VHH binders against NH(3)-dependent NAD(+) synthetase (nadE). Designs and how they scored, part 27

Target 1, 296 residues: NH(3)-dependent NAD(+) synthetase (nadE), of Coprothermobacter proteolyticus (b5y8q4)
Amino acid sequence: MNTAMEETQRIEQFLRKALVSERKHGYLIGVSGGLDSAVVLKLLVQAVGKENVLGLILPDRDTEKKSTTLARSLLEQEKVPYKVISMTPLLRHLGVYKDMPLFLLPTRGLKESIVRRFYNDYTKKLNKPVFFAQWEEPPTQLPYFYEGIAYYRIKHRVRMATLYYYAEKNDYLLVGCTNLSERLIGFYVKYGDDVCDVAPIAHLYKTEVRQLSEYLSVPEDIRNRPPSPDLIPGITDEYSLGINYETLDQILAGLEEGKTAEDLKQLFPADIVELVINQVKFTQKLEGKPYMLKRA
Short names: E, the ipSAE of ESMFold2; O, the ipSAE of OpenDDE; V2, 0.75 times the mean of E and O plus 0.25 times the DockQ between their complexes.

## First folded at step 12 (VHH; framework vhh_sonelokimab_d1)

Design p8 (from n6 with V62D E64V; at its last look DockQ between E and O 0.90; V2 from the best seeds 0.00; counts 0 for: pae E 2.5 > 2)
Fold by ESMFold2, look of step 12:
Structure p8 (fold): chain B 296 residues (1-296), chain A 124 residues (1-124)
Amino acid sequence: as target 1 above (296 residues)
Amino acid sequence: DVQLVESGGGLVQPGGSLRLSCAASGFTFSEYAVGWFRQAPGKEREFIGAISYSGDSTYYADSVKGRFTISRDNSKNTLYLQMNSLRPEDTAVYYCAAQEGWYDLEDSSEFRYWGQGTLVTVSS
C-alpha cells in the first residue's frame, strides 16, 4: 500500500465521492470495539465530519463488556452520535440461544473453556482449524458443529439487517469494515458482515489496517486487542483460523506478487501454505450468487 | 427494579437557585447518557439538557443555556441539575431520563428509563 498518509487521503476522497455519487446525507457504521471498525470510524470522521456519521453498537448476550466499553469510548472521543441496540431480544425470540445452551454455564470463563474444548475437538477430528473446516462434511458426527455454524452466522445477519434499517431510516450509506485478508479467504458471513454500500478498507490486508490505525491514532487498547468477531465466547480470529495475521498476510501478499506455492513453502510451513492457497481458490468461486438458469 | 428518583424540588423566588438530584438504581448508570426534561401545566414535555455517559459532553436547550448546569457522579449513580437565575416560566415538574447512546437527545421517545418527577415552583 502507499504511505499511511497517502492511503488515508485516497480513502477519504473515495468516501467523499461515494456520498455525492449516491446522493446520501452521511454514513452509518457498526462499531464493534475492534480494530477495523475503529479505523473506518476515524476515516469517516476525517472525510465527511462527525455530524454526518451515525454509529451503532450492536451487542448481544455473548458480547464481551470490553467490546461495548471500547466502542462507546471511541464514539464519544470522536464526538459521533450513536445508539446502543441489543440484539439479544431478537436472537432470543428466534430461539438462537437454545441451540447453543451456554446459558447453563455460570461464568464467562467456563463458557470460553467449553467452547474452546469443542473447537479443539473439531480441529482434531477434521485435521484443520474450524474456519477452514466449516465448508466440508465431517467424517464423523460432531456435536453442535452445524448448530455452532448457524449460531455464529445468524448473529452477523441480524446485525446486517439492523444496520441497514438505520442506514435507510437516516438516508445514509452503510459502510463496511471487511479488509482484503478477510475477502481473499472468505472470512466473513455470506449476506452478513460482507454486505454494505461502501467498503473503504477492502483493498488493505489486516496488517496494513494495523499500520493505518497507528497513523490515525486509534487508542492502544483497541489496537493491541486480539482481533475477534466477539460472537462466541473465547473465539478470536486467529483461534478460528489457526494462523496469525502476520503469517496469513505474508502468504497472501506473496501470492499477489506472483510467488509460487514452492516459493512460499520455503518461508512458511507447507501445510499452512496449502491451506491458505486452497482457501483463496475456494473463495474465488464463491461469488455470493444464487444458482440461476440462463435466459433462453 | 430500575428506578430513577428525583429530589430537591420546591418553592423558590424568582432569581433564586435550586439543585435537583436524580438517584439511579437497577441498571448500570455509568453506561447511560442521562438528562432532564420538564413539563409545565398545559404544556408539552420540554427537553432541558443531557450529559454523556462519561460526563465529557453536555447539551442544553436554548431556554436554559447559561442558567442550568448538568453534572453526574458515576460513583454515586447520581445525576444533578443546578438551576440558577430561576424565572416563573421555569415552573414545571422536572424528570430525569436515561438513554443508552448519545442520539436525538430532544426526542423523549429515545429515552428508555424515566423518573416520576419533582415539582419546581418559581413564585413569590
Scores: ipSAE 0.490, ipTM 0.824, lowest interface PAE 2.5, mean pLDDT 90
Fold by OpenDDE, look of step 12:
Structure p8 (fold): chain B 296 residues (1-296), chain A 124 residues (1-124)
Amino acid sequence: as target 1 above (296 residues)
Amino acid sequence: DVQLVESGGGLVQPGGSLRLSCAASGFTFSEYAVGWFRQAPGKEREFIGAISYSGDSTYYADSVKGRFTISRDNSKNTLYLQMNSLRPEDTAVYYCAAQEGWYDLEDSSEFRYWGQGTLVTVSS
């Protein structure tokens, strides 16, 4: 990566050029209270001005209150117009919450505990973190396994649909907040949070995004939070992955540099290296979907 | 139940001052932007001003800028409207409203919660 300053300038120019090329006048961004959206918001404001940015906070029943608070605070600080639109009514209407009846639990703490218990049980039975196994047929039917998958995926997709609605309504481009680390291992929901018109940090590893966040003076309370999609109580990114982003990015960077699996296994646990490599290969395959016939 | 209750309305002479209050309940007041609208007889509802959830930002209609001041006390779940240099054309029913975001503040449809209003009459 370039210096934070150089990269910031590069991204800003990219964002400005995209608007010109697409004949649009602004950007729509989903703001989650997380680091990635915060960085992107800062970049947008610097690139095109606060008057040309619209933020959306899209919480649902399972969204941590702190996330919304941080998102709101950041938007306020940047003086960016924003809307808060709850996804709960729509998700409820779809019956999503009935599939995972977490609402029966009286406290968030209990919800988190129960979810983690299930997650750990799945991990044990699958002999790998759930994230790496979600694309495989489990050896035995796990209770609520598919419901859980559907549960968090639909939230990303509903958010995506909502974001585009408001982007189009305002004749704005939708900006995405997916980073390179997530993209390489497929840590996103297909046809969900990966869908956007412009992805300004898609070329940066999570660790690089963190460096950029410091340079951009992203609030510490955002920077210090564990990365999380905030879709299921108690499940953070690193919890799902079973490794931290520092390790992940080192492995991914090593691969990019041409290091072999054996080389990487000298530096990192062998099982982790294999999981990451296999996941990267799998993700590459997924990018080729949907399946289609060739023209005869 | 969500409630916004305006108070402080009444009769005042031109050039006079009046302070309106809006007491909120049934929702997390501190997370909402809140604002004031008014509607005079035979006229459309008009935006007056709004204040962000934190109180750090305010926005006023040109018609009241410099005369009206909006403030809030989140500890009391109360919104205020200080009206100075009142004019006969300020005569209206004044409404408080709440919005969870900070967007298109002049559009009444962007506000989710509304009070019943309080009448302000400016007359000699």
Scores: ipSAE 0.883, ipTM 0.951, lowest interface PAE 0.5, mean pLDDT 94
ESMFold2 (binder alone), look of step 12: mean pLDDT 87; pTM 0.883

## First folded at step 13 (VHH; framework vhh_sonelokimab_d1)

Design q1 (from p1 with D56E; at its last look DockQ between E and O 0.92; V2 from the best seeds 0.00; counts 0 for: pae E 2.4 > 2)
Fold by ESMFold2, look of step 13:
Structure q1 (fold): chain B 296 residues (1-296), chain A 124 residues (1-124)
Amino acid sequence: as target 1 above (296 residues)
Amino acid sequence: DVQLVESGGGLVQPGGSLRLSCAASGFTFDEYAVGWFRQAPGKEREFIGAISYSGESTYYAVSEKGRFTISRDNSKNTLYLQMNSLRPEDTAVYYCAAQEGWYDLEDSSEFRYWGQGTLVTVSS
């Protein structure tokens, strides 16, 4: 990555050029209270001005209150107009909350504990962290395994649909907040948080986004939060991956530089290196389009 | 349930001052932007101004700048409107309203909760 100053200038120019190229006059952004959307929000305000940015905060029943509080505070500090729209009625109508009866547990702390116990059991039974195992057919019955996957993924898709509705209503571009680390290992939901019109940090590793956050003066209470989509109690990015971003990004950067698996195993546990390399190869094979018959 | 209750309306001579209050209950007041609208007989509801959830930002209709001041006290769940240099044209029912966000503040349909109104009459 260039210096933070140079990279910020480059992204700002990219954001201005995209508006001209697409003949739009503003950006719509989902603000989660997490690091990536905070960095993108700061970049948008500097690039196109606060009056040309609209923020959406899209909580559901399971969203931690702190996430919404931090998102609201950031949007006020940046003086960006915003709406808060609960996803809970849509998710309830679809029956999502009945499939995962977390409401039976009296506290968030208990919800988090129970969810983590299920995740630990899945990890043991599948002999790998849940993120890497989610496309496998489990060797034994795992309670709530597929229900949990659907529970997680539908929330991203409902948010995506809502974001595009407001982007289209305002004739704005939808900006996405996916970073390079997530793209390379497939840490996103198809037709969810991977879909946008403009992706200003898609070329930056998570740790590089963190560096920009310091330069852009993103509030410390956002910067200090463990990365999390905040969709399932107790589940952060690194908990689901079983790898911290520092390690992940060093392996990914090493691969970008041309290092071999053997080079990387000198620095990191062999099983972690193989897990990441295999996931990167798997992600490269993913096709983003339906199977189709060729016209005769 | 949610309730917004205006008070402080009444009869005032032209050139006088009046302070309206709006007491909130049944929702988390300090998470909402709140504002004032008014409606004169036979007229459309008119936006006066709004104040952000924290009180750090205010926005006023162009025609009202300089005479009216909006403030809030989140410890008392109360919104205020200080009106000075009142004119007969200010005669209206004054409503407080709340939205979750800071968006299209002049569009009354963007406000979720509404008070029943308090009458202000400026005449002699």
Scores: ipSAE 0.500, ipTM 0.821, lowest interface PAE 2.4, mean pLDDT 89
Fold by OpenDDE, look of step 13:
Structure q1 (fold): chain B 296 residues (1-296), chain A 124 residues (1-124)
Amino acid sequence: as target 1 above (296 residues)
Amino acid sequence: DVQLVESGGGLVQPGGSLRLSCAASGFTFDEYAVGWFRQAPGKEREFIGAISYSGESTYYAVSEKGRFTISRDNSKNTLYLQMNSLRPEDTAVYYCAAQEGWYDLEDSSEFRYWGQGTLVTVSS
């Protein structure tokens, strides 16, 4: 990565150019209270001015209150207009919450605990983190396994639809907040949070985004939070991945540099290296969907 | 139940001052921007001003010309409108409203919760 300053300038120019090229008037961004969206928001404001940015906070029943609070605080700090739109009514209407009856639990702590219990059980039975088991049928029937997957994916997808509605309503580009780490291993929801017009940090590893966040003076309370999609109580990114982003990014960067699996296994646990490599390959295959026939 | 209850309205002479209050209940007040609107007889409802959830930001209509000041006390779940140098044309029903975001504040349709209003009459 370039220096934080150079990269910031590069991204800002990119963002400005995109508006001109697409003949749009501004940017719409979903702000989650997480690091990635915070960085992107800062970049947008610097690039095109606060008057040309609209933020949306799209919480649902499972969204941590702190996330919304941080998002609101950040938007206010940046003097960016924003709307808060609950996704709960829509998700409820779809019956999403009934499929995973977490509502039967009276406290968030209990919800988190039971979710982690299930997740740990899955991990044991799958002999790998659940995220990395997406391409394989479970060897045994796992209760709520598919329901859980559907549960968090739909949340991203309804948010995506909502974001585009408001982007189009305002003749804005929708900006995405997916980073390179997430993109390479497929740690996003297809047709969900990956869908955007412009992806200003899609080329930066999570660790690089962290560096950039410091340079951009992203609030510490955002920077210090564990990365989380905030879709299912109790599940953080690193919990889902079974590895931290530092390790992941080192492996990914190594691959980018042309290091072999064997090379990387000298530096990292072999099972983790294999897991990441296989996941990258799997993700590449996902990009080719839907399946289509070739022209005869 | 969500409630916004305005108070402090009444009869005042031209040049006088009045402070309106809006007491909120039934929702998380400190997460909402809140503002004031007014509607005079035979006229459309008009935006006066708004204050952010934290109280750090305010926005006023140009027409208020600095005569009106909006403040809030989140510990009391109360919104205030200080009105100075009142004029007969300020006669209206004053409404408090709440918005969870900070967007298009002059558009009344962007506000989710509304009070019943309090009448302010400026007359000699």
Scores: ipSAE 0.888, ipTM 0.953, lowest interface PAE 0.4, mean pLDDT 94
ESMFold2 (binder alone), look of step 13: mean pLDDT 84; pTM 0.849

Design q2 (from n6 with A33S; at its last look DockQ between E and O 0.89; V2 from the best seeds 0.00; counts 0 for: pae E 3.6 > 2)
Fold by ESMFold2, look of step 13:
Structure q2 (fold): chain B 296 residues (1-296), chain A 124 residues (1-124)
Amino acid sequence: as target 1 above (296 residues)
Amino acid sequence: DVQLVESGGGLVQPGGSLRLSCAASGFTFSEYSVGWFRQAPGKEREFIGAISYSGDSTYYAVSEKGRFTISRDNSKNTLYLQMNSLRPEDTAVYYCAAQEGWYDLEDSSEFRYWGQGTLVTVSS
């Protein structure tokens, strides 16, 4: 990454160019109260002006109230128009909340505790963190394993559909907030939060997005939050991954530099290095969907 | 039980001033942007102005022309409308309304909660 100033200027030019090239009037952004969307929001306002940005806050029943509060506060500070649209009615109608009977638990604290217990049990029985294990057939029946996967993935897809509806209704481009770390290991939902028209931070590691957030004066209470999609009670990015972003990004950057697995195992635990390398390779295959025949 | 209750309406002479209040209950007032609309007999509902959930942003209809001031007190769950230099054409039922956002403020369909209205009559 260039200096924060140079990189900001590059991204702003990219955002302006995309708008002109597509003949659109502005950008629509989902604002989560997390770091990545806050950085992208700041970049949009600087690039195209607050009147050409529309924010959506898309909570559901399981969204932490702090997330909505932080998102609203940031949009007010930036003077960007925004709507708050609950996904809860649609997800309820679809039956999503019945698949994971968390509604039987009386408090959010208890929901978080039970969810973390399932994750810990899955990690133990699958001998790897749940994020990496989700792509394998479990050797033993695990309660709610596939229901849990479907539970969080459908929320991303409902969110994506809602975002595109409002983007197209306003003749705006949808901006995505996926960073390079997430892209390389597949920490996104295919046909969900990976779908957008413009992805201005997709070339930056999470730790580089963090650096940019300081330059852009993203509020400290957003910058210091543990990264989380905030879709399942109690689950942060690093809890699901079992690896912190500093370690993950150092391994990914080493691979970009051409370091071998053997080189990286001198610096990091061998099992973690293998886990990341295998996931990067798997993610490359995932990018090949849908599979299609070539024209003869 | 959600309520928005306007008060402070009544009969006032042309050139006079009037302060309307809107008391909110049954929802988290400090999370909503709030605004004022009015409707004269036989006319469509007309947007007057709105103030953001924090009070940091205000937006007024062009027709207001600086005579009206909107404010809020989140500690009292109350929205205010100060009206000065009143004219007979200001005669209307005045409504307060709330939306969870800051979007398309002149579109009354974007407001979720509504008061019952308070009548303001400006009599020559």
Scores: ipSAE 0.380, ipTM 0.773, lowest interface PAE 3.6, mean pLDDT 89
Fold by OpenDDE, look of step 13:
Structure q2 (fold): chain B 296 residues (1-296), chain A 124 residues (1-124)
Amino acid sequence: as target 1 above (296 residues)
Amino acid sequence: DVQLVESGGGLVQPGGSLRLSCAASGFTFSEYSVGWFRQAPGKEREFIGAISYSGDSTYYAVSEKGRFTISRDNSKNTLYLQMNSLRPEDTAVYYCAAQEGWYDLEDSSEFRYWGQGTLVTVSS
C-alpha cells in the first residue's frame, strides 16, 4: 500500500472521477458503526463534500445498540445527512425471526451464549470454522445450520435493496464497504453487502484499512471494536473465521506475492494456510455464479 | 406509548416573547432529532427548525430570521422553542416532531412522531 496520505488521495480522486463518469451527483452509504463504513464515509466526505453524501443506518432486532450509536455519532460528526430505517418489520414479515427463535431468550447475553454454543458445536463437527465449511455439505445434520445461514444473509440482502432504493431515489451512486480481505475469501454475502456501484476500499486489506482509519482520524471507539457483521448476536469476524485479520492478511498478501503453500506453512499453521488457500479458490469459483450454459 | 406534549402556548402581544416546551416520552429521546413545525389557520404546515440528537447541530427555516431558537435537554426529554419579537403572522398551532435521522428536515413526512400542538396567538 501507498502511504496513507497517498492512498487517501488516490481513493478520493477515484471517487470524484466515478461521479463524473456515471453522471451522478452524490453517494449513498450504509453506515454500520464498523470500521470499514467509517473509513469509507470519511473518504466520501473528503472527496465530494458532506453535502453530496447520504448515510443510511439500517438496524434490525439483532443489531447492537452501540453500533447504531457509533454510526449516528460518526454521521453527526461529519455533518452528513442520514436516515435510520429499521429492517426489523420487513424481516419479521418474512418470518426470519421465527426460523431462528432467539426471541425466546430474554437477554442479549443469553442469545450470544446460545449462538456461540451452536457455533462451537458446528466447528467441532465440521473440524473447521463454520465459515470455511460453507462449500461443503456437513457430515451430519446440524440443527439450524441452514436456517442460520439464511438468517444472516437475508439481512444483508434486504439492506442492499433498501440502499439501492434510496440511492436511485436521489440519483446517487451506492458505495460499498467490502475490503480486499473479505473479497478474497468471500467473507461477504453474495447479492448483499457486495453489491454496489463503487467500491473504494475493495483493493485494501483489512489491516490496511485499519491503517487508513488512523490516518483519517476515525473515532477510537470505532477502531477499537472487534470486527463484526452485527447480524447474529455474539459472532465476530474473527470468531467466524477462527483467525485474526493480521494473520489472514499476511497469508493473503503472501499468496499475492507468489509465495507457495509450503512457503506459507513455514510461517503459519499448516491447517490455517490450507483453509485460506482453499477458501480463496472456492471464492473465485463463486464469482462465476449463476451457473449458466455457454452459447453453442 | 410514544408521546410528544407541547406546552407554553398562549396569547402574547406583538413584539413579545414566548418559550414553548415539548415533553417526550415512550421512546429514547436522546437518539432522535427533534424539531418544530407550525400551522396557521388555512395554511400549510411549515417547518421552523430542528436540532440534532446531540444538540450539536441546528437547522432553521429562512423565514424564522433569527427570532427563534431551538434547544433541547436530553436529561429532561424536553425540546424548547424560544420565540422572540413575535408577530401576528406567527399565530399558529405549534407542533413538536421527532426523527431518528437528520434528513430533509423541512419535509414533515420525514418525522415519525408528532405532538398534539399548542396554540400561539399573537394579537394586540
Scores: ipSAE 0.888, ipTM 0.952, lowest interface PAE 0.4, mean pLDDT 94
ESMFold2 (binder alone), look of step 13: mean pLDDT 85; pTM 0.859

Design q3 (from n6 with Q99R; at its last look DockQ between E and O 0.02; V2 from the best seeds 0.00; counts 0 for: pae E 20.2 > 2, placed apart)
Fold by ESMFold2, look of step 13:
Structure q3 (fold): chain B 296 residues (1-296), chain A 124 residues (1-124)
Amino acid sequence: as target 1 above (296 residues)
Amino acid sequence: DVQLVESGGGLVQPGGSLRLSCAASGFTFSEYAVGWFRQAPGKEREFIGAISYSGDSTYYAVSEKGRFTISRDNSKNTLYLQMNSLRPEDTAVYYCAAREGWYDLEDSSEFRYWGQGTLVTVSS
């Protein structure tokens, strides 16, 4: 990454050029109350002006109240027009909330405790963090494992559909907030939060996004939050990964610099290094489009 | 207490029409998809059709052949079933039911709240 100032200027130019190239006047952004969308929002306001940005806050039943509060506060501070649209009726109509019957638990604290107990049990039985195991058939049947996967993934897809509806209504481009760390290990939902027209931080590791957030004066209460998609009670990014972003990014940066697995195992636990390297290789094989026959 | 109360049942001639109502109370009716089932004497309960939360989508069992129409009025917390071209085979107890979600609509185990039923008799 360049200095924060140089990188900000480069991203701002990129955002302005995309509007001209696509003949659009503004950007639509989903604002989650988390770090990445806050950084992108700041960049958009600086690049194209607050009147050319529209924010959406898309909570559902399981969204932590603090996330919505922080998202609203940030949009108001930046004086960006925004809408709050609950996804709960749509997700209820689809039957999503029945897949994980959390409605049987009376408090959010109890919901979080039960969910975390299942995740800990999954990690133990799978011999790896749940994120890395999700594409493998588990050696034993695990209660709610596939239901949980469907539960959180559909929320990203419903959000994506809603975001594009509003982008098209306003003739705006949809901006995405996925960073390089997420891209390299596939920590996104296919056809969900990876879908956008413009991805201004896709080249930056999570820790570099954090550095930009300081330069851009993103509020500390957003900067200090544990990263989370905020879709399932109790589950943050690092809980699902079983590794913090500082360690993850050091491994990823080492690979970019040409370090070998053996070099990295001298600095980090061997099992974590192997998980990350294998995941990066798996993600590299993904094409991101449907398999198709060629015309005969 | 949650209640679903059917009304409008009775005796009707073959070829006739009948409109059933289902009054809902004790829950937020507009947050539930609702549907109709029936149970003929000596037979298992069978699905007739369902209508979405807003009323914008309906789904009917194939066997109904377009004779029945489901509607709802969320301002009155009421579900309706308009039955036309009735046949003696339509004789049954008719139940309204409410559920969360809009999937696997024929699966009665997915319906949370049930009415007590209203008898419809089609006979000459």
Scores: ipSAE 0.000, ipTM 0.106, lowest interface PAE 20.2, mean pLDDT 85
Fold by OpenDDE, look of step 13:
Structure q3 (fold): chain B 296 residues (1-296), chain A 124 residues (1-124)
Amino acid sequence: as target 1 above (296 residues)
Amino acid sequence: DVQLVESGGGLVQPGGSLRLSCAASGFTFSEYAVGWFRQAPGKEREFIGAISYSGDSTYYAVSEKGRFTISRDNSKNTLYLQMNSLRPEDTAVYYCAAREGWYDLEDSSEFRYWGQGTLVTVSS
């Protein structure tokens, strides 16, 4: 990565150019209270001005209150107009909450505990983190396994639909907040949070995004939070992945540099290296297509 | 139950001042932007101004002409409207309202919660 300053300038120019090219006048952004959206928001404001940005906070029942608070605070600090739209009614209507009846648990702590229990059980049975096992059929029937997957994916997808509605309503471009780390291993929801018109940090590793966040003076309370999709109680990114982003990014960067699996296994646990490599390959296969026939 | 209760309305002479209060309950007041509307007899409801959840930002309709000041006390769950240099045309029922977000503030439909209103009459 370039210096934080240089990269910031590069991204800002990119964002400005995109508006001109697409003949749009502004950006719509979903703000989650997480680091990625915070960085992107800062970049947008610097690039095109606060008057040309609209933020949406889209919480649902499972969203941590702190996330919404941080998102609101950030938007307020940046003087960016924003809306808060609950996704709960829509998700409820779809029956999403009934399929995974966490509502039967009276406290968030209990919800988190139960979710982690299931997750740990899955991990043991799958002999790998659940995220990395998605390309394989489970060896045994796992209770609520598919329901859980459907549960968090639909949340991203309804948010995506909502974001585009407001983007189009305002004749704005939708900006995405997916980073390179997530993109390379497929740590996003297809047709969910990956869908956007412009992806200003899609080329930056999570660790690079962190560097930018410091440079951009993203609030510390956002920077210090563990990365989380905030879709299922108790599950952070690193918990889901079984590795931290520092390790992941080093492996990914090594691959980018042309290091072999064997080279990387000298530096990192062999099982982790293999897991990441296989996941990257898997993600590449899924990229950009429904299963379809070639033209005869 | 969510409640917004306006108070402080009454009869005032032209040129006088009045401070309205809006007491909120039943929701997390500090998370909402809040604002004031008014409706005169036979007229449409009009936006006066709003204040952000933190109180750091305010927005006023052009028609207020600097005579009105909005403030809030989150510790008391209360919204205020200071009205100075009142005119007969300011006679209306004044409403407080609350919304999440900070966008299109003049659109009354964006406000989720409303008070019952308090009558302000400016007359000699």
Scores: ipSAE 0.807, ipTM 0.916, lowest interface PAE 0.5, mean pLDDT 94
ESMFold2 (binder alone), look of step 13: mean pLDDT 85; pTM 0.863

